VH-VL binders against Stromal cell-derived factor 2-like protein (SDF2). Designs and how they scored, part 3

Target 1, 181 residues: Stromal cell-derived factor 2-like protein (SDF2), of Arabidopsis thaliana (Mouse-ear cress) (q93ze8)
Amino acid sequence: VEITYGSAIKLMHEKTKFRLHSHDVPYGSGSGQQSVTGFPGVVDSNSYWIVKPVPGTTEKQGDAVKSGATIRLQHMKTRKWLHSHLHASPISGNLEVSCFGDDTNSDTGDHWKLIIEGSGKTWKQDQRVRLQHIDTSGYLHSHDKKYQRIAGGQQEVCGIREKKADNIWLAAEGVYLPLNE

## First folded at step 1 (VH-VL)

Design em11 (framework fv_emicizumab_arm2)
Fold by ESMFold2-Fast, scan of step 1:
Structure em11 (fold): chain C 181 residues (1-181), chain A 121 residues (1-121), chain B 107 residues (1-107)
Amino acid sequence: as target 1 above (181 residues)
Amino acid sequence: QVQLVESGGGLVQPGGSLRLSCAASGFTFSSYGIQWVRQAPGKGLEWVSSISYSGGSTYYRREVKGRFTISRDNSKNTLYLQMNSLRAEDTAVYYCARDYETLGPYYFDYWGQGTLVTVSS
Amino acid sequence: DIQMTQSPSSLSASVGDRVTITCKASQSISDYLAWYQQKPGQAPELLIYDASSLESGVPDRFSGSRYGTDFTLTISSLQPEDIATYYCQQSYDTPYTFGGGTKVEIK
C-alpha cells in the first residue's frame, strides 16, 4: 500500500519490532522537549505519525511521497513534529530525537529526508527506509537499549550519523489515504 | 539525602495571588523535572503542573491553565508556582515532587512536606 | 483524560490479614502505574512502580500485579504501621491521574 501525504502511519524499527512512540512526557535531560521512544505494543494510540510536506512545497494530500523527499512527521495525538538537534540522548549520548512545536510552529529541525532502500520510486507500506535529519545528518535510530524505570522496557530513539542496520524502519499499521491520480 | 521543602502557603481571599516555593537539596536539581501535586482537605491527590529539568517545557491541568505559572531557578535549586485569580476550589496542601528519573515525570519518588493554601472570604 | 477507579474506598482489617486494593484504568496504560502510601499527617511515599516493582526500602509484604487494565496492591500480612491511605497513579499520559484512595484501618 502506497503511503501518501496526509496518511497516519506507525513506524516499526526493523530489527527490534518496536514502534516509534511519543507522549506528553518531556526528557529530564538535554532539551527538555517531549520525549520519543520505541514502544513494544501494536495497540498504541501514541504511535501514529501524520506524513506532511515541508511548508511552501506543491505536495497535496493524497500525493505519493517520492524517494529522497524532505518530509515532516507530526505526532497525531500531541500535534508536535518529530525533531532533532545537538543535545545528547539520555542513554547512549547520541543525537537527541524529540517532539517540537505545534500546528503553527515548525522549524528546520523538523525536516527529515526519506531514503528508500533499493530501487523504489515512492514510499510503500512495509518498505525498508531510513529517515535522515536534514540539519544534523543523523539517521533516525533505535536499539536494544531500554530506559530502566519505564514500564514495558521502552527503547531509546536517537540520531546517529553512521548508516547502520539499526536505522532501518518500515511503515507498518496506518490509516492510508488513497493515492491521487 | 534528597530533600524538598515547600513554603509560601497561607490564607488568601478569592481573586488573590500567592507564590509558592520549593527548595531542593541532596541531588542535582538541574537534572530532574519537578511536579506540583495538591490535596484538598480530606480529599485525594490531584496533579497540578510539571516543569522539565531546564524549564523549557511546562504543563498544567486544565482548571489552572492561564492562572498558575510554574517556573524554576536552577542556580538557586528552587521551584516556583505563581498562583493568580485564586478560587475556593484551589484550597489544598501543595506538594512538590521529583520525577523518578531522566525520562520523567513517570513516578514521583520524593515529596516535600507540603504547604497549605486556603482560599476563603 | 485517563480515569483511575480505585476500590474499596475504605477497609478495616486485623493485624496479619491479607489486604487487597484494586485500581482500574479507563484505557490501556501498559504497566505505567505506581502505588503510594500516605500515613496520617505525612506526605505520600512511593511503594511500587511499573505496576509490580518494589521501591527500595519498602517491606516485601507489599506487592503489585496487573491483569489487563486491572491493577492490584496486596499487603500479605497487615502490620500496625501500614495504617494509611493508598493511592494508585497512572504515568502513561498527561494529565497524570490518581485513584480516589483506599483508607486502611486496623480493627
Scores: ipSAE 0.019, ipTM 0.585, lowest interface PAE 5.3, mean pLDDT 89

Design em12 (framework fv_emicizumab_arm2)
Fold by ESMFold2-Fast, scan of step 1:
Structure em12 (fold): chain C 181 residues (1-181), chain A 126 residues (1-126), chain B 107 residues (1-107)
Amino acid sequence: as target 1 above (181 residues)
Amino acid sequence: QVQLVESGGGLVQPGGSLRLSCAASGFTFSSYGIQWVRQAPGKGLEWVSSISYSGGSTYYRREVKGRFTISRDNSKNTLYLQMNSLRAEDTAVYYCARETYSVEWGPGYYETFDYWGQGTLVTVSS
Amino acid sequence: DIQMTQSPSSLSASVGDRVTITCKASQSISDYLAWYQQKPGQAPELLIYDASSLESGVPDRFSGSRYGTDFTLTISSLQPEDIATYYCQQSYDTPYTFGGGTKVEIK
């Protein structure tokens, strides 16, 4: 199944099997912006992300997302954008990944390059991908490091500039919009 | 020294309105989400509404959505619940309760309620 | 909505008895479950968070456990001051839902 602009997807970290998760809980250090974590549950209403283009492009709802495209991911429940910057992540001291803005407020820190592993031309469900943050060059990353005293055993999500096995993600569950013909 | 004190309850006719307040002291109010939980006389606990630390996100149970509005004034350390179009089934003791999360602790503990006020009784009756 | 089915609705036990209260979630909620104690005429108090973590100041005779969607609160040796109604609560998704409560009384 094709991932198209406007689709709501869950991103699963390949190595840990945790889903990319957020809700309106801020970081206690660094930026103080809404936190992003890895969530162990497969049924999680807070792990849907809407695939959006960068403002000012010609991409339409239902268009395929091409390998190498610059995209934004909007957290469905809170309307905030997946974001990164030069603050340190709480556990590992890597690049902090947060949620920022709203439907009308977005900046270049919300821009991610989709990198499809292998020779695929467009993004498909269950395909191995990386998301590289444009401004920092950090890859969306997770690992087995657990936050202290966080309910449900949630794990750190951060950015790391090195291309590693721990920054592979798959679009798993979702509400996939039909591909434009 | 953490304290939550509810006020504003009373007797009101069906279709009427009340505004509840929850005055907080002994902690950094602006760092915590706060919730309203109600309990009908002799019955169990029922979550009503929650508000994030900044007031940017609000959540409601289905039966009160559109009738109740949760808000907060962080400069006054006060939480509010504006209740409109009240019904007999809204009769309950209303508690405010602090979520266990603080911005000072990093990414949050999920919404358990570590401190509760003593409650304020709302009676909706003719 | 996530339903929390709590059992039993009431029980009578003797001081020193092991008391077990259960909650079943209608779907997976991971460890996003808390237990509260409410004494007559008082506000609820947190006992257990994150399914099995004991709140600071709570006696160690209280414990929580999880098996799938089944959650258990255990009082290893019931004391007179434990006479109360106990509630489970899920915090996985809104609306946050409570179990129906279990009233614990002395025989």
Scores: ipSAE 0.012, ipTM 0.560, lowest interface PAE 8.8, mean pLDDT 87

Design em2 (framework fv_emicizumab_arm2)
Fold by ESMFold2-Fast, scan of step 1:
Structure em2 (fold): chain C 181 residues (1-181), chain A 117 residues (1-117), chain B 107 residues (1-107)
Amino acid sequence: as target 1 above (181 residues)
Amino acid sequence: QVQLVESGGGLVQPGGSLRLSCAASGFTFSDYAIQWVRQAPGKGLEWVSSISGSGGYTYYRREVKGRFTISRDNSKNTLYLQMNSLRAEDTAVYYCAKDLWEYFDYWGQGTLVTVSS
Amino acid sequence: DIQMTQSPSSLSASVGDRVTITCKASQGISDYLAWYQQKPGQAPELLIYAASTLQSGVPDRFSGSRYGTDFTLTISSLQPEDIATYYCQQYDSYPLTFGGGTKVEIK
């Protein structure tokens, strides 16, 4: 199944099987922006992200997302953008990953490069991918470090500048828009 | 939209038992930890117990540990607090509260527990 | 346990006054502090979380700030509907603890 612009997807961390999650709660440190975590449940309404192009491109709803494209991921429920910056993440001290802005407010800190592992030309369901933050060069990353004293075992999501096995994500569940003919 | 409704409070004698329920609606119950917070008449708020969304993690204040048991049934969208060996000091309005990061965005209206003769 | 000390325990002010309530943590809790408003006969409502972030729907006359382990809730212009008891709560570690409350009344 093709992941097209406008599709709502869940991103599963390959190594831990946790889904990329957010809700309207900041983690009280660093930027104070809305937190992003790894959530263990498959049935989670707060794990949907809408695939959007960066403003000023010719990409339209239903177009395939090409390997190496710069994209934005909008949290479906809160309308905020997956974001990173030069603040320290709460547990590991890596790059903080947060949600920022709204439908009318977005900046370059919301821009992520899609890197498809192997020779694939367009993004498909269950493909191994990395998301590299444009401004910081950090890869979207998760690990077994948990917020155990907060929110019952949700995992830290952060950015790191090294390619590692813990940077691999898959588009798992979703509401996939049909590919433009 | 989001609702939490406590029930099961009442008058009970010291040493007795009581089970409180909290019925939740308007959100995906299993996605959120839920808290019990109590308030003695004319006094401040006091945290009692927490349970994670899955039910796998529970926490208790020291004074109720071993006497109170928090549990949940996610298929029924219901939270419980089983209270045993009740003392006069347990007299309070008991609130259930929806937990984000161990702070609470929605509260029920509470149910009064009176431990007396 | 982390102790939360609120002051004052009560205050009386006039409509339109600036009201300041303080809360001190016995140890470092970063920004892991929330403020609640409880009107007479009602359940508490969340006003502020992460020390300074307003909950949706809360009037902008409410603000929160932090300096070290000292936290302040400010009401810039007191309104009649603000008559309530206000509580701080730390969420850095278990057990979760509340301040003793500050009762705000109109003179």
Scores: ipSAE 0.007, ipTM 0.487, lowest interface PAE 11.5, mean pLDDT 87

Design em3 (framework fv_emicizumab_arm2)
Fold by ESMFold2-Fast, scan of step 1:
Structure em3 (fold): chain C 181 residues (1-181), chain A 118 residues (1-118), chain B 107 residues (1-107)
Amino acid sequence: as target 1 above (181 residues)
Amino acid sequence: QVQLVESGGGLVQPGGSLRLSCAASGFTFSDYAIQWVRQAPGKGLEWVSSISGSGGYTYYRREVKGRFTISRDNSKNTLYLQMNSLRAEDTAVYYCARGDWYSAFDIWGQGTLVTVSS
Amino acid sequence: DIQMTQSPSSLSASVGDRVTITCKASQGISDYLAWYQQKPGQAPELLIYAASTLQSGVPDRFSGSRYGTDFTLTISSLQPEDIATYYCQQYDSYPLTFGGGTKVEIK
């Protein structure tokens, strides 16, 4: 199944099996922007992300997402964009990953390069991918470092500039829009 | 020893102002979001306002927006709530609480009573 | 705003009884629900977070569960020190909202 622009997906971290998650709770340190974590449950309404193009491009709803495309991921429930910057992440001190903006406010900190592992030309369900933040060169990363005080073992999500096994994600569950012909 | 201690409550006439303080100790204050929660006599808990660890994000319940201002001084480990244009319905015990990233409140102060009456 | 509806508003039970308190969210909040205990004249204390995770130091007679938007707090064997008002709270989205509370008294 092809992942197309406009599709709502859950991103599963390959190594930990946790889903990329956010909700309307800010980081208590760093930027103070909306937090992004790894969530252990499969049934989670806060783990859907809408695949969007960068503004000003020709990509349309239903178009395939090509390997190497620059995309944005919009958190479905809060309408904010997956974002990164030079603030330190709360547990590991790597690059902070947050949610920023809304339907009318987006900046270059919301831009991610889709890197498909292997020789695939377009993004497909269950395919191993990396998401590299354009401005920082950090890969979307998670690990078995858990927030211990509150929220039942949710994992840190951050950016790291090194290619590692912990940067691999899969589009798992979703509402997939049909491919344009 | 992690503690939050509120102060500044008292009796105020309608239309008056009060500034509440919450002094934090035993943890790195700037790492945590802190909350104001109130409870009117004999009533339930009501969230009032939140501030992020950096102070860059603030949130307010609708009924206090524009009248109350949450702020913090991380160099003094102190949280503030500036309350203006006070009304009888603002009468409550005001608690500060540590919300961390996830808003579940693991540490609470003992509260400070605000009474708005003539 | 997300409405949190608690029931019952009050209950009286005997020592050793199983007590259940329910909380219903007006929309989906996943597991972003906490339970607090407030004893008379005291500040609230966190009992359970993430719907079912017991806070450190809380007795294991307390448990939480979720089914959809329905949440339950269970006290498996009520003790005299459990006399308190119990509140649920969603922390899925702002504004943060609490249930109306359930006052638990011993018969």
Scores: ipSAE 0.007, ipTM 0.595, lowest interface PAE 8.3, mean pLDDT 89

Design em4 (framework fv_emicizumab_arm2)
Fold by ESMFold2-Fast, scan of step 1:
Structure em4 (fold): chain C 181 residues (1-181), chain A 120 residues (1-120), chain B 107 residues (1-107)
Amino acid sequence: as target 1 above (181 residues)
Amino acid sequence: QVQLVESGGGLVQPGGSLRLSCAASGFTFSDYAIQWVRQAPGKGLEWVSSISGSGGYTYYRREVKGRFTISRDNSKNTLYLQMNSLRAEDTAVYYCAREPYDFWSGFDYWGQGTLVTVSS
Amino acid sequence: DIQMTQSPSSLSASVGDRVTITCKASQGISDYLAWYQQKPGQAPELLIYAASTLQSGVPDRFSGSRYGTDFTLTISSLQPEDIATYYCQQYDSYPLTFGGGTKVEIK
């Protein structure tokens, strides 16, 4: 199944099986922006992300997302963009990953490069991928470090500049838009 | 039309300073990372420095770190390279090049270059 | 740093010949490789990005391919206007690095 621009997807961290999650709760440290965590439950309504192009590109709804594309991921429920910057993540002190902006406010800190493992040309469901933040070069990363004060044992999501096994994600559940001819 | 135009090159003595400019037109400047790439006479291409679209992140080749400063003014669609403590080894044509946040990346547009000669 | 080893350094071929230029990365860079053409006295021009995707406006006699960390630029039928120096460039990680270049001349 092709992942196309406009699709709403859940991103599952390969090693932990947790889904990329956000909610309207800011970090208490660093940027103070909306927090992003790994959530263990499959039925979480706060784990949907809409795949969108960078402003100024020619990509449109229903187009395939090619390997190496620069994309934005919009949190469906809060309309904010998956974001990173040079603030320290709360547990590990790596690069903070947050949600920023709204439907009309987006900046280059919302830009992520899709890296498909191997030589695949387009993004497909269950394919091993990395998401590299353009401005910091940090890979979207998660690990077994849990927030003690967040119910459900949610895990830290951060960015690291090293390419590691803990940077691998798969598009799992989703509402997939049909591929344009 | 997308255009990048470099200026500010010239002859300078070792230890001197120059400020290069790259004027951009025909696209939304703040959506793109821009690169400085140099080429010594008769030699190959060498990446010098990068700046993100927001200007929040900068990267440098090891040999120029601490001597060169990349910056941009998105309100004026202009990129800068402040070059201090210039050495003979910095003699080159300096190009600015656009790195699109488009699908597949690569430096899709280049300026014509501006020559910097560091000589006594 | 990722080293890009380009070969040959120079070649001479006849119009209509198939020309092959290779580039080897010192570590895995996936498809994050571009090929540039630089004609004498001119700025470089992007030919191919993402290892194998042809830039719009570039003639289809140019093609790129990848096998592991080995990358190939092919000109299927060399034309007089193809006299230039060709460079590969990895854009997987900083510092960005170019190959040493291959000068293509007509016999």
Scores: ipSAE 0.006, ipTM 0.457, lowest interface PAE 17.5, mean pLDDT 87

Design em5 (framework fv_emicizumab_arm2)
Fold by ESMFold2-Fast, scan of step 1:
Structure em5 (fold): chain C 181 residues (1-181), chain A 121 residues (1-121), chain B 107 residues (1-107)
Amino acid sequence: as target 1 above (181 residues)
Amino acid sequence: QVQLVESGGGLVQPGGSLRLSCAASGFTFSDYAIQWVRQAPGKGLEWVSSISGSGGYTYYRREVKGRFTISRDNSKNTLYLQMNSLRAEDTAVYYCAKDEYGSGSYLFDYWGQGTLVTVSS
Amino acid sequence: DIQMTQSPSSLSASVGDRVTITCKASQGISDYLAWYQQKPGQAPELLIYAASTLQSGVPDRFSGSRYGTDFTLTISSLQPEDIATYYCQQYDSYPLTFGGGTKVEIK
């Protein structure tokens, strides 16, 4: 299944099987922006992200997302963008990953390069990918470091500049828009 | 038009205290990290402290940690630097500088005119 | 802490000359390096970021490049308005650090 612009997807961390999650709760340290975590459950309404292009590009709803494309991921429930910056993540002290903005407010800290592992030309369900933050060069990363005060043992999501096995994500469940002809 | 205006500098004795202010206008203040950067007379630039847009996180150079406190009041569009236990080596023009991106890139696209702090007996 | 070693500390050149300023990081900082221009009595201005990207409004005679931990700022044809002190800055990690500066004067 092709992942197209406008599709809502869940991103699953390959090694831990946790889904990329956010909710309307800010970090208590760092930026104070909306927090992003890994969610351990298989059912979670707060793990859907809408695939969007960078503003001002020619990409249309239903177009395939090409390998190496710069994209934005909008949290479906809160309308904020997956974001990173030079603030410390709460557990590991790596690059903080947060949600920022709204439907009309987005900046370059919302820009991520899609890196498809192997030779694939377009993004497909269950492909191994990395998401590299443009401004910091940090890879979207998770690990088995859990927030002790969050019910359900949610994991830290952060950015690191080294390519590791813990940087691999898969587009798992989703509401997939059909590919344009 | 983006503007940053520093104030509160002056002459103080070693061991004294000063509070610097930076008044911001022309941008959404709470969306941007802001920095204090200093420059001793005739010397180079030296980063002092950073604060996130929300004020939730602060960073300091080692020599000022525990003596200086950076803070902000987003309702007043004002940044502060509380300087305690001042030393002769703290003598400098203090600039506030705006992060270029709301994301906290720590690139300084706009700077204030600076305010001079002189620590001398 | 990442040390930024900038050279030369000063230089004197003629209008139209090609000027090169160098900056060396004590450890790998990827492309997280900016260049600032400070004219006498004024606050610094951002010229270049990400080692080689010109800030909007900066004349195209300015360029930046990287080789490993060595960074260069080049002014292809020096103009009178380019008289200033130039600083490199790493923004890879805290504490943020600047080079010692290079004072550019016209002969």
Scores: ipSAE 0.007, ipTM 0.469, lowest interface PAE 12.1, mean pLDDT 86

Design em6 (framework fv_emicizumab_arm2)
Fold by ESMFold2-Fast, scan of step 1:
Structure em6 (fold): chain C 181 residues (1-181), chain A 122 residues (1-122), chain B 107 residues (1-107)
Amino acid sequence: as target 1 above (181 residues)
Amino acid sequence: QVQLVESGGGLVQPGGSLRLSCAASGFTFSDYAIQWVRQAPGKGLEWVSSISGSGGYTYYRREVKGRFTISRDNSKNTLYLQMNSLRAEDTAVYYCARTYEISPGYFEFDYWGQGTLVTVSS
Amino acid sequence: DIQMTQSPSSLSASVGDRVTITCKASQGISDYLAWYQQKPGQAPELLIYAASTLQSGVPDRFSGSRYGTDFTLTISSLQPEDIATYYCQQYDSYPLTFGGGTKVEIK
């Protein structure tokens, strides 16, 4: 299934099978912005992200997302944008990944380049991808480092500048908008 | 030994102001978000306001936004709630409670102070 | 705002009885729910967080469970010191909200 602009998706970390998760609990360190974690693969309403273009493009709802496109991911429940910056992540000290802004407030720290692994021209469900943060060059990354006091063991999500197996994600579950003709 | 001690409550006229304090000891204050929770006489618990460990992020219930200001001084291990334009419905015991937030998902209130009574009455 | 509907509002039971208190969230909150005990004239104390994790020092007769948006606090064998009002609280999103409370009394 084609991932189109306007679709709400869950991003699954390939190696751990955890989903990209947020809710309105801020980081106590670094930026103090809304936290982003990996959630173990149980039902989770806080793991939906709406695929949006950056402002000023010709892309519209239902258009395919091309390999190499610069996109934004909006957390469905809190309306904030997946964001990164030069603050340190809490466990590993890598680049912090947070949620920022709202429906009317977004900045360049919300911009991610979609990198499709292999020969695919457009983003499809279950396809291996990387998301590279434009401003920091960090890849959206996770690992089996867990926040110690969270029941079920939510995992750290951060950014790293090195391409590794640990920064591969797949669009898994979702509410997919039909592809435009 | 973790301790939170509220002070500053008292009787105030409608439209008046009070400043509540919460003195913390026995832990690294800046690692914790702190909450203000109130309880009107004979009623249930009602969240009022939160402040992040850094002090950079504050949250308020709708009915107090613009009237109440939460702040903290991490060098003094003290939390404040400045309450302006007080109304009869603000009458309650005010508790401070801590939340460990250096890791996401820790928003349970693991320790509470004993509370300070605010009475808004003519 | 997320509404937390707690039931019953009060109950009276005998020592040794199994007591259950329920809390329903108006929308999905995952496991971001805590239970507090408030004894007369005292501040609330944390019993359970993350829906089912028992706070250190809390007796193991207390337990929490979740089914969807329904949450249950169970006291397996009620003791005299358990006379209190119990509150659930969601911490999924702001504003943070509490249930209305359940007063537990012994017959």
Scores: ipSAE 0.014, ipTM 0.575, lowest interface PAE 7.3, mean pLDDT 88

Design em7 (framework fv_emicizumab_arm2)
Fold by ESMFold2-Fast, scan of step 1:
Structure em7 (fold): chain C 181 residues (1-181), chain A 123 residues (1-123), chain B 107 residues (1-107)
Amino acid sequence: as target 1 above (181 residues)
Amino acid sequence: QVQLVESGGGLVQPGGSLRLSCAASGFTFSSYGIQWVRQAPGKGLEWVSSISYSGGSTYYRREVKGRFTISRDNSKNTLYLQMNSLRAEDTAVYYCARGPEYYDFWSGYMDVWGQGTLVTVSS
Amino acid sequence: DIQMTQSPSSLSASVGDRVTITCKASQSISDYLAWYQQKPGQAPELLIYDASSLESGVPDRFSGSRYGTDFTLTISSLQPEDIATYYCQQSYDTPYTFGGGTKVEIK
């Protein structure tokens, strides 16, 4: 199944099987922006992300997402954008990954390059992908390091500049919009 | 017990067709990606094709693309490989092999292998 | 395509010897490498996945390690039942590619 612009997806970290998660709890360090974590449960309403284009492009709802496209991921419940910057992540000291903005406020720190591993021109369910942050070059990353006090035992999500096994993600569950073309 | 059993191999002339089957038992077939790997007599292992747990994604080595089609029927716990326009170079034992569970299908290592079925393409 | 260069193509050793087999990837594959054992007339069997993780039921004399794009399979004390051909495989990306194999024989 194709993943199109406007689809709401859950991103599962390949190695840990945890899903990319956020909720309205700020980091206690770094930027103080809304925290992003890995969550172990499949039935988590805070793990849906809407696939959106960069503003000002010709992409429309239902269009396929091409390999190498620059995209934004909007947290469905809080309407904030998956974001990164040069602040340190709380546990590992890597690049902080947060949620920022709203429906009318977005900046280049919300821009991620979709890298599809292997061959294939467009993003599909179950494909191994990386998400590389445009401004920092950091890959969306997770590992078996848990928060107890910030996120109730959920795993750290951060950015690192090296390609590693720990920065592979899959689009798992979702509400997939049909293809236009 | 976890098993994969291949069938459908045999002797065929160049340009002919064969359909291989792989019957799975002892595990939840629909939760795993499955691969076809071949081995020419006296030669090494060569990956041929893979299919995701749902059947929604398929992948092929360059030399078989357009000639071979991988498919699965999760209701029958069976994997297939339709082989068309066969060449002498396709002569090999064909193995089906289980990938990791659906959530890491794309890792691509194979933990359970069938016994193999021999395909001979000869005049 | 990711090329896997495996060496040596064959080796002969005595029971109790330490045996090492090496694979080099043409690009970074992180830890996405598996090792398989194939005994004559049999299907391959998984020994090691993710470069260094030992598959359940495999004897602990088998181990895997990684240094950059160089991967090593080690048999710490060769046994008669270890006579086989060994293959590395990059599990990182399609097309999945195998090394050329290493035939291990006992002297």
Scores: ipSAE 0.000, ipTM 0.467, lowest interface PAE 17.1, mean pLDDT 87

